# Designs tried in a protein design chat: VHH binders against o14958. Part 14

Target 1, 349 residues: o14958
Amino acid sequence: LNFPTYDGKDRVVSLSEKNFKQVLKKYDLLCLYYHEPVSSDKVTQKQFQLKEIVLELVAQVLEHKAIGFVMVDAKKEAKLAKKLGFDEEGSLYILKGDRTIEFDGEFAADVLVEFLLDLIEDPVEIISSKLEVQAFERIEDYIKLIGFFKSEDSEYYKAFEEAAEHFQPYIKFFATFDKGVAKKLSLKMNEVDFYEPFMDEPIAIPNKPYTEEELVEFVKEHQRPTLRRLRPEEMFETWEDDLNGIHIVAFAEKSDPDGYEFLEILKQVARDNTDNPDLSILWIDPDDFPLLVAYWEKTFKIDLFRPQIGVVNVTDADSVWMEIPDDDDLPTAEELEDWIEDVLSGKIN
Below, E stands for the ipSAE of ESMFold2; O stands for the ipSAE of OpenDDE; V2 stands for 0.75 times the mean of E and O plus 0.25 times the DockQ between their complexes.

## First folded at step 4 (VHH)

Design Q21 (framework vhh_7aqx_2)
Fold by ESMFold2-Fast, scan of step 4:
Structure Q21 (fold): chain B 349 residues (1-349), chain A 124 residues (1-124)
Amino acid sequence: as target 1 above (349 residues)
Amino acid sequence: QVQLQESGGGLVQAGGSLRLSCTTSGFTFSRYAFSWFRQAPGEEREFVGAISWSGGSTDYADSVKGRFTISRDNAKNTFYLQMNSLKTEDTAVYYCAASKLYYFGYTPSEYDYWGQGTQVTVSS
């Protein structure tokens, strides 16, 4: 996205007991930053100002939408925060209708703009044409679900739609009411197919038809796929979802030929190892995180101009990276599988 | 139809405990904030305690803080009021309430759905 220069207008409001009812009624979507008390410390003030500028820039870009932007001071507005259900200082919350969504991603203007634009959309996208089926099939890097229902008035579609609201915008929910579309996707009436990222075939969710609770439980149980992309909008929650205290992290820039090729190798390894419950690979495209590239290069002592794969200890951030000589070809799928086996067996780190 | 139904009321001696339950149906439980209100004879309904939609925030009337605990069980579509160290002043009809708004309120007018009430009598 091409961001304009900040125009200096204050579009972010401090939320208080005095104004919150008016603000909640004015906007369809409210972006709320629940922040630690601003101290007189110069470093703390500068960090707060940087986050405020991010919110102001996002508010400027989205000023044509019915989205409000507010801040809540955890000390001054403790009673209001308690009333609204905010318990994690430093968090960004999105209020949409009856729902409160915690944003657990990178605090960056482009990330927030995309997150809010996705959240304004309906929780379920309806597919009714051949062109839309092709667009659906091209989405490979998200968890996605698609269900076939008789109509929008179906009790089973309503359960599906309510389940979708639990995961918006992180997981993509699709539905069709068209028999032709359902036939192309091999969907039976009231059946939902679950697609893991980068996999060739979906998993048909068993025991149709489903309640909202059954769908939510299934999705929660299958949220850690063998290969997943780190999304800026959920990076902290994804990072805390470690397996046995480690993350296997792969850096590959999709827009670069070497990065693209390495990602194809990762996909092949993931597809061949879906039955391994101890394997979860986190793919990071550095282009998604321009503000974190220098931090990662310094912390991990690696060069992100080239593909990398390593194991990171969640507790101490110690890491070990596979040696890929800069004058050699990328590792084969077999070489990568051997390295992963050494990691999982404890021979590495 | 949206329904809220209280249970667990009754007669108890001062210093005793009771656990009230509010079972709900006809709406998506996880999206609602819940509260308990009480009404003594000849008095208006007063706030007792509330729990946010996420369960991460609770608040209580000053008269019950430290003695009462509100909790919710999303799997059972039920929320609770654990009442400990009961006093004769706690004698009232207890009502459960649900708010479709983002926040719990302290005033009855801020709630969309109500139970029928359950009697709690604390004897000395």
Scores: ipSAE 0.000, ipTM 0.349, lowest interface PAE 12.5, mean pLDDT 84

Design Q22 (framework vhh_7aqx_2)
Fold by ESMFold2-Fast, scan of step 4:
Structure Q22 (fold): chain B 349 residues (1-349), chain A 124 residues (1-124)
Amino acid sequence: as target 1 above (349 residues)
Amino acid sequence: QVQLQESGGGLVQAGGSLRLSCTTSGFTFSRYAFSWFRQAPGEEREFVGAISWSGGDTDYADSVKGRFTISRDNAKNTFYLQMNSLKTEDTAVYYCAASRELYFGYTPSEYDYWGQGTQVTVSS
């Protein structure tokens, strides 16, 4: 996504008790920055202006969509914030219909554009051809579901679509009404298959046909996979979803040959250890987080231009990293498993 | 591997204009904030102007505000300082600088990479 230079048009509006009802009715999606009062410090003002410019750039790129962009001052509009349920200053909220979605991702224009575009799309993507099945099968780094239904008018499809809205845009829901597609994916009528990221085969969700509540409950019980990719649009929520106060973090640039190879090793280790409830590996592609590379290098004292794996304490960010002497001499799956066992047993802090 | 190279300096009469260029290599240009600093004989290196990673935010020293304009061209991996209405007090070696941070800083210590400098001399 090539971003244009900001054109100077103000597309971000201050939301207040006087205008909020009109603004909420005008847009299909409302992107809202709930901010602390602007300080008089020049450096802090520039940081605020950077976030404002990010919102203006996103609004400019998406000006052809029915998306509103607003800011709410936490002090001036305290009553409005309480009415709308905004409680975290410095947060970005997206209002879609009757839902309020907290954006826990990187505050960057490209991240916000992708997040909002995914949120505008229908919650379920329909697949009806061999090429679309191949595209579906190539998606490996998301939790994804696919169901086979008689038609869009099916009560079971509607339950599936309602379940999908609970997880948009983080979990990808697909459906087909085509018998040929269903046969190729081994789907029976009203059956839904659940795919964990990077796994070879899906889990057929038991007890079809399903209610919305049954699907939502199943997904919630299965949304912490053995290997997951850190997404810019959910990075803070993912970071807070730690196991026993730690994260096992792997940095690898998929576009680089050494990063690609290391990721394949991580996938093998994950596939061999799906039965370990204490294991959750967070994969970070530095290319997804250009704003954080320098911060992570300084904080963890590592070089992110090569593969790394370590354990990070969530509270204080203290970390220990596996010694990989050369990016051309990557650890074997067995060596990596041994290191992970040492981490989980407490031999490595 | 990372290199910044200034060009466009020289001798100009008071009231005249110059455009400085800083050509970069060895990093992803679009991820960086850029600035210009200058150092007059016997003085410390001082902030002149800066531009954010997106090009949407700029700032300038009070002494040059309204006369100087910073800009960037991501396709050419180059950023510029357009200097108008030059004064004799603008005589200095001008340095270009790059920061890994999205935010531009106001002190030299906030920048990771530097050019060699280009001399600007403004005669009365």
Scores: ipSAE 0.000, ipTM 0.101, lowest interface PAE 22.4, mean pLDDT 83

Design a01 (framework vhh_7mjh_2)
Fold by ESMFold2-Fast, scan of step 4:
Structure a01 (fold): chain B 349 residues (1-349), chain A 121 residues (1-121)
Amino acid sequence: as target 1 above (349 residues)
Amino acid sequence: EVQLVESGGGLVQPGGSLRLSCAASGFTFSSYAMSWVRQAPGKGLEWIGRIYSGGSTSYNPSLKSLVTISRDNSKNTLYLQMNSLRAEDTATYYCARDSYSLWGSYRFDYWGQGTTVTVSS
């Protein structure tokens, strides 16, 4: 996405108790930056200005959409922040109807544009043709769900649609009302199949038909798959999602032959270890984060020009990386599994 | 109450070496990354380097050959070893508790009072 130069028009408004009710009614989505009080420190001032410029660029690109952009000062507007449920300074919140969504992605204009455009769309995508089934089947690196229902008027479809709203835009919800499509996907009436990223077969969610709450609970219990891709739009939430204080992180450029091959090895290891609830591998494609590559190379002391796998401490990013053999060949699935077992057993920290 | 106390500063001759210490209290020292930062008279803050909870280090490339950062978790103490000191290294040296961001930002939430190093003969 080629972004224009900022045109100098102020499209980002300071939100206050005086204007918030009017602003909330004006827009379908409200993108709100809840910021720390701006200090006299030059570094903090520059960081604030850079984020403000990002918001102005996004507002400029999306100016013909019904999306508002506002800032809330945590000190000046403490009462308003408490009333609206904002408790984390430095966070970006999106208000959509009665929903408050915390943006857990990279604070970058292209990432925000894509996130907001996805969020303004319907939460469930209907598929009704063979071509759309093929498109659905090609999605392998997202959590995705698909349900078969009698019609949009079905109480079970409505429960599914309401469940989808809880996870938009991070998880992809699909539905079909077509018997032919359902047959191709082996879906029974009112059945929902849950696809973990990179898995060959879905999990049929048990005990159909479902309530909204039952679907939401199932999805929440399955949000940490064995292999997942780090996406710019969810990177903060994904990074914070670890019970043991560590992540197993794999870097591989899918567009590079070596990276592609390493990713295939990671997929094999993941498929062979779906029964281990303590295993979650986070795949990072450096091409998704061009501005962070040099920073990560310095932080981890690794060369991201080649595939890497390591264990990283969530709190301070201290890390240990798997040694590649002297011949520079990629590890086998068995060698990778042995290394992972050493990490999970505490032999490697 | 979080407290960081630097020591070891003083007058040193050009070409000399000096080791600074930072005594930490009031928090679980072993769980935090720690940084050294300096400020020369009339100049801005310059980050020297960081040591992670596990002992890994990261340095300002301009200073890497001149400094070594280490820690002793049993003593809640952070160290900065400086070699081949020049007049340009005259500064107040601070230790800081940090929360390193994977997303390209640094956060220093507590600082010591600083210890002054003067390089002169």
Scores: ipSAE 0.085, ipTM 0.400, lowest interface PAE 4.1, mean pLDDT 85

Design a02 (framework vhh_7mjh_2; at its last look DockQ between E and O 0.24; V2 from the best seeds 0.00; counts 0 for: pae E 3.5 > 2, grease 25.1 > 24.2, SAP .685 > .668)
Fold by OpenDDE, look of step 5:
Order: sequence, then C-alpha cells, then structure tokens
Structure a02 (fold): chain B 349 residues (1-349), chain A 121 residues (1-121)
Amino acid sequence: as target 1 above (349 residues)
Amino acid sequence: EVQLVESGGGLVQPGGSLRLSCAASGFTFSSYAMSWVRQAPGKGLEWIGRIYSGGSTSYNPSLKSLVTISRDNSKNTLYLQMNSLRAEDTATYYCARDSYTFWGSYRFDYWGQGTTVTVSS
C-alpha cells in the first residue's frame, strides 16, 4: 500500500458521553483506541502522538469508507469505557453492529488498513463457479470453512453466517448454494467442512445440520493448527497462545528457494503429526516483519537469511535452535520430526 | 498455584527509606523476570522497574535514582528498596510476574494483592 502524505486534517475524534450516540449513528464501523491518560512526560507524549498519527493516516486512507475513528481517554471517560466493556488500556477495538472486536496485531497503518478492509466485507464469501473453487483451494495458510446450503434463506446458512461473524476476519468462511460446486467439493446438504492450514483434506464437522453455537464451539476447539503462519494483524494473540510456556518457531522466507524448500518439509512434518494436540508450530516469514528481523537475530542469535527452527521459552526469552549445517543441505522431514519430538519430550529445552 | 505476596508497606516520613518484599510460590521463581508496579490513589498504574531472570534490571527513568530492585532466588523473594521517599510516592505497591513477548516486550501474568505505602509527616 502506498500511503499518502498526511494532509493535516484531523479525522480522529475524541469520544465522550456527549457525542457517543451521534458517532455511533454516523458510522457502520467504529475504530476505537482506548488509551491511558497522557502524562506530561515527553516520552509518553511522544508515544501517544505516534499512535495518533498512525490512526490519522488510516483514517485518511479509508476516508471513502463509512468507518469512524475515535479515541477514548480511560480516565476522562471512565464511565463510557465501562459501559462499552473496555478494560484494557492501550487496546484498539472495532465496533461493528452489536459486536466488539479487539485488535491484537501490529499497530501499523498498513496492517490496520488491511484489517479494516477485510472486516467490512461480508463474513461469508459465496462460491458459485469453478474458478472461485480454484481460488478457494489455493488458500492454504488460513483456517477456512465451507458449507453447502439450500439457499440464502436457509436457517442453517443463517446460523453459519452468524458463526462466521465470531471469527471474522481471522478465519475465512465460504458457502455455496450450487449443486455443481458442492459436488466438486464433495459436500452434502448442510454439511460444513473445516480446513486446517496446510492440510490437504478437510474435516467434516460431525452431526449436521449445525447451530451457530455448535459451529462456534467446533472452531474454538480446533483453532490451534499444527502449523500456522504468524500474521501481523494477530501477532500478539498468536504469541499468547503458547503451549506449556513455549513456542516452537520456524523462520523461513517463502520467497527464498531454501526457505521455500524448508517450508515444504515443515508442512510434511505437520501433516504427519496433525493428530498430536500438543504440537503447534509457528511459522514466521521474515518478509512479513521487516522491522523485527534485526531484533530476532540479535535476541535469538540466529541468521534469518537462512531457515531456522527453535523452541522459545515465553518466561525468559531463552531459546534453543536446531543446528542446521551451513551447507546447501536442509534437514530432512525425519530429522525435523526427531528434533520436535525431543523438544516435546523435554530433552531439548 | 502461583502466588505473590507483598509485605513491608506502612507509614514512613518524608525522606525516609523503605524495603518491600514479595514472596513468590507455585512456580520456578528463578526462571522469571519480575516487576514492581504501583498505583497512587486516584491515579493509574505506574511501572517502577523489572529484574530479569539473569539478575539485570530495568527501571522507570523517573524513578531510577530512588529505587533498587533485587532478588534472592534461594528464598523466592523479590525486593524493592526505596530511598528519599516523598509524599507523591504514597501508593499501593504490587509485585508482578513478567512473561516475555517475542516483539521485545513483557506482560504481567500474575499479581500480588499489594502493600500500601504512605509517606506523611
């Protein structure tokens, strides 16, 4: 995204009890920054200003959309914050209808723009052609669901749509009303298939037809993939989802031949171990996080120009990394699997 | 179960010194970074400083000259030494366990009940 130069127009508004109702009526989507009081300290002021500038740029870029941008001072508007259920200062919330969505990603203009653009889209994408099926099948790094329903008026489709709203935009929901498309995807009426990232075969959700609650529960129970890609828009939430205080982290640049090959090996390992609930590998493409590359290299003492896999302790940032020879040979799937087993058994820590 | 219990608070005169303690249990204390946080009446939380598992420390610049954080891993205890106390240092002081984030930050995942310090003549 090419961001324009800030035009000097303030678009981010301070939200208060006085203007809250008016603002809510004006916008279909409200982006709300809930912040602590700004002290007289120069450092704190500067940090606040940086956040504000990011929001102003996002607001400028999305000016043509019906999105409002507001800030709420936690101290000045404590009553309003309580009414809206805000309890975490420094957080960004999106109000969409009766929903409140917490943004737990990188606070960057490009990330926020993309996130918001995804969020304003319909929660379910309808597939009605073979071309669209192909596009669906090419999505490998997201959790995705697809259901076959009688029509848009089907109570089961409506339930599916409501379920989708719980996970938008992080999980992708698809539906079809077309018998030909359903046949191509081996879907029965009212069946919903769940696709784990990087897995070739879906899981048919048991006990169709489904209620909203059943779908939401199923997704929540299966939302930790064996292998998942770290994304800027959800990076904080992903990191907080550790297993037993550790993360198995794999760095691989997909655009690099070695990184690509390594990732393919990693996918194979994940596929072979997809039934292990104790295994979750976090894949990080350095290209997605250019500003963190230097920090990671320094912190973990690794070279991110090469594929890396290691275990990171969330308590003290201690880490152990697999030794990969500085030759053109990457570890085999078997070698990676053995290493992972050693990590999971506690031999490597 | 993770437990943090602060002690050592009380009434102190301006210019006085005070040492707070935090007793930790229910986890491997030596493996975690620990922080002190305070909250003055009617004000928000203020981070005081942190001691890492390795023993190195980081402080709020505004308080660095007035506080020292230390730890005794053999006793599972965290300490906060405060000197030259002022009226504005009146607050409830909390011990918190830190958790590392891969983007170079820390979060507090457990808190003590707090101990109150009142600085008054």
Scores: ipSAE 0.102, ipTM 0.479, lowest interface PAE 2.2, mean pLDDT 92
Fold by ESMFold2, look of step 5:
Structure a02 (fold): chain B 349 residues (1-349), chain A 121 residues (1-121)
Amino acid sequence: as target 1 above (349 residues)
Amino acid sequence: EVQLVESGGGLVQPGGSLRLSCAASGFTFSSYAMSWVRQAPGKGLEWIGRIYSGGSTSYNPSLKSLVTISRDNSKNTLYLQMNSLRAEDTATYYCARDSYTFWGSYRFDYWGQGTTVTVSS
């Protein structure tokens, strides 16, 4: 909802070799801005101040949690940054236990609060009832995994939990110890199913039981779904993972009737083409990015009050958009598939 | 090491035309948007226009009728064509690399040394 007005109390600490061990021990989770050196240049100083204000507001909102907020100057603390494994100036890092998680999302207070709240939760959610199975099944816009194990003490459950830590909070991991739940989901003992977003059927991960490394490798190989929602908390990471230098982008406002219908058509196209490794569509709900709507409309010369699909260059956002007339019916699944084939063959762009 | 080197500046008479070039090296030129920017003596920077990796262009509305930006990706070269030049077009002209425009983050992370154009009788 609404954030409170910043109260002016400093909560973000400058990290150095002198204090880093004490700060690291004080908090279970550390949110760290690894920033460029702040010079006398007024533009650089203003950019730094804006990001510091965002971090101070997040720290205020989350002051009741065991989360530390710190900054590291890339030049003044270069030795410390190397020890901690930071390699990209201007990035935000989350230190959770021995792991360093790079945040590649929108540097905004509401995005960071939700991201950090997700990170402090357990990496695996336990499903114990029919109602919880129904809730699990309704999650369609995330990658999710579910496994059936004997108990929390199972070596296979522990491997699964350790694998889940690698992908938290982006990929949802679930487990059950209940035979009834396992039967309802058609899960065998020590079996893990992988759910691609928007697909009718999961993939049973082959060759059960699994090590942590086998699970991590499988998930890494399957992180490019045929239809994927672009989220503010991972927007830069998602955008930069394309090996072909383009993204197929679909704007569809889920809460709008035409947007909802277009999204249903996109889901059908994705289901019919899930075996095509060259196809991955990024769905963007404009409601998730209210500050970018006007910019996108002007830059791409498109109307985001209507569904749109196009191809966008990764590095400079050059783009080409499918022609969808204002008063006409939405494209059929077949028309979208034909357009997509033209994009993938290089006929478009 | 990213390098941008402008050339083609010089003295030109009012009403004349001039084409500036910018030779790029040290990066994949064809994947980046490029801009031209100018600075008249004693004045601030004025953005002229941008050309995207695919060849689409965007211009400063005040200068749109006077300039054309093009690129030759096979030669890693950016061009600025200027026509009907006036004394007020006397400036140092820079090419600059744009980056990452999808998120509204426009920045010129690398600049050339500039080439000077003087328009006089």
Scores: ipSAE 0.129, ipTM 0.517, lowest interface PAE 3.5, mean pLDDT 85
Fold by ESMFold2-Fast, scan of step 4:
Structure a02 (fold): chain B 349 residues (1-349), chain A 121 residues (1-121)
Amino acid sequence: as target 1 above (349 residues)
Amino acid sequence: EVQLVESGGGLVQPGGSLRLSCAASGFTFSSYAMSWVRQAPGKGLEWIGRIYSGGSTSYNPSLKSLVTISRDNSKNTLYLQMNSLRAEDTATYYCARDSYTFWGSYRFDYWGQGTTVTVSS
């Protein structure tokens, strides 16, 4: 999507105790930038102005949606911030109904637009046809859940919908009320199946029917997959979700034949090691981060035109990368497992 | 309050050796990469090298054979060992906390006041 030139109209409102109640009632979503006081320092002022322009562009692109954009000064509006539960200066918060969601992704217009468009949608997507089942089955790089219920008025569907709100937009919740769709997906009435990214088979959540609390607890206990894709809209939160101060990072361009093949090998390794709680691999498609490719290549001394796998220290990015044969011969699943074992045992970094 | 204090500078004969120290306080020293940077009189800043939290090192290729960077996390101290010193190594030497990240270019967020090394007979 090509972004328009900023038209100069101010669509971002300063939120205060005087206008707070009116603004909250007007919008389905409220995107709120909780900022530190603007200092007299020229560099700090410029950084603030750049973020303000990003918010103005996003507001312009989404002006026909019921999404409000506001700013809160941490010093001037300290009482309002406390009342709304904002405690981290420099953060973006999205208010949707009674929920407050902290945005922990790249502060960029395209990333914010996609995040907000996903968040304004209903938390559960209804599947009612065979074609929609095929679309559901093609989604492999997200955690996804699907439940079969009698109707949207079912108490069990309502519990499922409330659970979905806890994880939107990061985890994808689906439901069907159609017996034919349920049969194709092998779903029993009131059953919910949990899909880890890149896995062949779902896990049927035990002890149906479920309460909201039971579903939320299950998802929280299973939301660090053995293999997951790094996405710009949650990149900082994902990076902070490390195991023992490290990440195993795999670079592969899915659109390239060798990258595609390497991803298939990573999927095999992940499927064979779902029982290892110390294993979590981050797949990064360089196409998702074009501005970081040159930095990563220079810093890690690797070539991102080919697949790479390494271990990276979360704090200072100290890293060790697996040596891949000169003939563009990709490692086997067994060779990758051996290298990963050496990493996890401390023989490598 | 983050503080970095360099020491060990002074007058050294050509061909001699010197070890500089940098005492760190006010942050969890063991969690950060640390760098050495120098500035010769009337010249710009020249990066010498970095030591990561895990102990791995990266050096300016032009200086790699002449210097060694090490750290003692129990003492919150960074070291720069210099050998075979030449007149051209006369400079103010700074230690810096390296805010190097997976997402960022080479960045330094805190600097010491510097210690002066003079190489002369």
Scores: ipSAE 0.393, ipTM 0.672, lowest interface PAE 1.6, mean pLDDT 87
ESMFold2 (binder alone), look of step 5: mean pLDDT 85; pTM 0.849

Design a03 (framework vhh_7mjh_2)
Fold by ESMFold2-Fast, scan of step 4:
Structure a03 (fold): chain B 349 residues (1-349), chain A 121 residues (1-121)
Amino acid sequence: as target 1 above (349 residues)
Amino acid sequence: EVQLVESGGGLVQPGGSLRLSCAASGFTFSSYAMSWVRQAPGKGLEWIGRIYSGGSTSYNPSLKSLVTISRDNSKNTLYLQMNSLRAEDTATYYCARDTYSLWDSYRFDYWGQGTTVTVSS
């Protein structure tokens, strides 16, 4: 998507108790910046203007969609913020029907546009053809679910759709009503299969048919896969989801041959260790985070554009990285497993 | 005291090129990332791009094909090279000391006074 230059039109409005009801009725999605009170300090005002221009640019790009963009001052509109459940100043919230979704990603126009475009889509994608099954099978870096139901009018499909709304856009929900598609994917009527990222085989969710609550609970219990991709739109919560105060972080640029090969080794290690609850590897493609590359290189003292794997302390960002010489072969899956075992056993800190 | 002084602005023809400079003093220039920000007449501030202390760069996707940011740490100077200028690029251009963090990409603590670029025939 090519971004235009900002055209100067004000598409972002200040939300208040006076206009709230009218604005909510007008849009399918409402993107809301809950901001700290703007001080009289000129530097703080310029910072606020820069974030406002990001919202203005996003609003311009998406002006053909029924998406509203508003700002809420934490001091002036404290009552409205409390009513809507806004408690983190500086955050973006998206209102979709009865749901309030906190944006967990980088405050950047391209990230926000992608997030909102995914969120305005139906929460469940219907698969009805061989081509669509192939597209589904190629998605490997998301948690994804697929269910087989009699029709859209099925009470079990409605429960599935409501569960999907709970996780949109972070988890991908698919459904089929076609017996041929279900047969190809080995789905029984009212069965839902759960795919962890980078795994070849799904987990059939037990005890079909399911309620909304049962599906939501299962998904929540399975949100820490053995290998997961850090996403620009889901960055803060992922980072805070540490194991015993540490993250095992792997940098691999998928578009580079060495990075691609290292990612395949990581996938193999993950597939061989799905039963280890103490193992969760966070893969970061530096191409997804151009604004953070130099910060991470300076903080970790590594080159992010060659394969790296290390252990990072969540609290103070102290880190230890496996030595992978630039002129040498990449580690084997066995060598990587040995290093990970040394990290988890405390031999490396 | 921290000082940032932009120069190189002026009148330029559509399709032309221009290089802006920002002279920094009062701090260890090589230790900081630096950003360029512009403001067109009657419009808001628009971030152009950043150059990190190590020399790598990040750009606003809307402007990436138009601009190149570079620095010379021996001269404490930041540069913005602009090519294929359009009337819409008429703006006041600011350099800013960039204290970005993992969580905040638009954190600038010192700004220059700005230099004006007018793209007109």
Scores: ipSAE 0.012, ipTM 0.516, lowest interface PAE 8.6, mean pLDDT 84

Design a04 (framework vhh_7mjh_2)
Fold by ESMFold2-Fast, scan of step 4:
Parts: sequence; structure tokens; C-alpha cells
Structure a04 (fold): chain B 349 residues (1-349), chain A 122 residues (1-122)
Amino acid sequence: as target 1 above (349 residues)
Amino acid sequence: EVQLVESGGGLVQPGGSLRLSCAASGFTFSSYAMSWVRQAPGKGLEWIGRIYSGGSTSYNPSLKSLVTISRDNSKNTLYLQMNSLRAEDTATYYCARDSYSLWGRSYRFDYWGQGTTVTVSS
């Protein structure tokens, strides 16, 4: 993305109890930075100013969209923050209708622009043609769901659409009203299929038809697949809470031949081990995180321009990495499985 | 409102021991790593060590033999135990909330206490 230089115009507004109702009505999306009070410390002031510039640049790029940008001071606007459900100082929240979404990605202009553009889209993408089925089938690195419903006026489609809003933009929801498309995907009326990333076959969600809460609960229980891609918009600060402390992390640049080959090996290992509940591999493409490459290389003492796989303690960043020789020999699926087994059994720490 | 308040500083003789405390409020203390940092008169900031949310510790190698960091999550309190104090350990000691994560950040310590002064002198 060709980003312009900041033009100096102030597009970020301070939100208060006096103006919040008017601001909420004006925009389809409201991007809100809930910030701690600015201290007199020089370093803290500079960090705050850098975040302000990022927000101003994003607001400039998206000025033709119905997206508002605001800041909320945690001390001055404590009552408003409580009313709107803000509890994490230093966080970005996006208000879309009656939904509040916490942004837990990299605080960078390009990441924010893409995240907000995805949120403007409808929560459910409708598939009605053979070409669109092919496009759906090519999406392999997201959790995705697809449902077959009678029409957009169906109570079951409305429940599905509401469930989709809970996970937008992190999980991709699709629907079809076309019997031919449903037949190609082996979907029965009111049935929803759940696709784990990189898997060949979906899981048909049991007990159709579904309520919104039943779909939300199923998705929440299945958010820890055997192999998943980390995206910039999914950088969870609370990752340590979800993944129980010890994690297998794989770095591979999909755009490079070696990275592509290593990713194919990871997919094979994941497919062969879907029934192991203790196995969850997080794939990170360094190209998605250009500002973190130097930090990860220094912290983990690895070279990220080649494939890497290791076990990381997310609490203190202690890590152990598989030795991959300089002679460009990537591990076989069997060698990788043996290493993973040694990690899970505690032989490697 | 995040607040960190250090206490326990004072005058101590060379070779003596001292324990500093840091009382935290306004956030879920048990979820954050915490650090100790010191500044001697006329010198820059020197990182002492960190205790992670899980209880593991990491220390500045040059200070490791002098200090032990611990925490009591039930009391929202961080501790720095110092032993075998030298005159050159005279400094203002700060506790800081460590915004550590796997993702790294341009700013690592997001909140600091006001500091407590330790003077090592006979």
C-alpha cells in the first residue's frame, strides 16, 4: 500500500459525554483509542504522539469512508468508558452498530487500514455461483464457516449472521441460498460446515438448526486448530492465557521457495495429527510483521530469512529452536513429528 | 488509574541488606510482568531485573549476585531484596509495569513509580 505523507489536518476528535451520541450517529464505524492520561514523562509523551500520528494517517487514508476516529481519556471520560464497555487502557476499540470490537493487532497504519476495511464489509459473504465456490475453496488459512439457508429472511440465516458479527473479521462466514452450490458443498438445508485452517474436510456442526448462541459456543470451542496462521490483526496480548504457556511457533515466508516448502511440510504434519489436543502450531509469516522481525531475531537468536520452528514460553520468551543445517536441508515430516513429540513429552525445553 | 508506590528505602551500612516494596493498584497485577530499575546520582537508568506474571525471573548479569525479585499477587506487591550493599548501590530505585509481550513494543515500561531512595554509607 502506497501511504501518503501526513497532511497536518486533525481528523481525530476527543470523545466526551457531550458529543458521543452525535459522533456515533455520524459514522458506520467508530475507531476509538482509549488511552491512559498523558504523563509529564518525555518517553511516554513521545509514544503517545507516535500513536496519534498513526491514527491521523489512517483517518487521512480512509477519509472518504464513513469511519470516525476518536480518542477517549481514561481519567477525564471514565463514565463514558464504563458505559461503552472500555476496560483496557492503551487499546483500540471499534464500534460497529451495537458491537464493540477490541483491536489487538500491530499499532501500524497499514494494519489498521486493512482491519477497518474488512469490518466495513457485511459479516457474511454470499456465494451464488460456481466461480465463487472455487474462490471459497481456495481460502485455506482462515477458520471459515458456510451455511445453506432458504433465504436472507430465514430466522436461521439471521442467527448465523448475528453469530458472524461476533468473530468479524477474524473468522470468515459464508452462506448460500442456491441449491446447486449447496449440492456441490454437500450442505443440507440449515446446515453449517466448519473448516479448520489447512484441513481437507469440514466438520458439520451437529444439531441443526442453530441459534446464535449455539453457533457462537461451537466456534469458541473450536478456535484452537492444529495449525493456524497469525495475522497482524490477531496479535493477542492475552495469548498466554489462551494457549496455556508453552507454544510451538513456526516462521516461514510463503513467498520464498524454502518457506513455501516448509509450510507444506507443516500442513502435512497438522493433517496427520488433528486428533492430538495438545498440538497447536502457530505459523508466522515474517513478511506480515516487518517491524517485529528484528525484535524476534534478537530475542530468539534466530535468522528469520530462513524457516524456523521452536517451542516458546510466552510468559518470558524463553525458546528452543530446531536445528536446521546451513546446507538447506529442510526436515522431513517424520523428522518434524519426532521433534514435536520430544517437545510435547518434555524431552526438549 | 494505574499507580505504583515504592517504599522501604533509607540509609543502610555497607555490607548490609534491604528489602524494597512496590504497592500496585488500578490494574490486574497478577497479569503483568514487573521490573526494578535504578538511577544513581548523575548517572543513567540501570535495569535491575524482571519478574514475569508466572513468577520466573530475569536479572541484569552485573547485578544478579546482589538482588532477588519476588511478588505477592494476593497483596498486589512487588519486592526487591538486596544483599551485600556497596556505596555504589546508592540510587533512587523504581518499580515499573513491564508491558512485555511476544510481539515486542517500542515502549517496554508503560508505568513507573515515583521512586524510593537508598543511601549506602557508614
Scores: ipSAE 0.006, ipTM 0.248, lowest interface PAE 10.0, mean pLDDT 82

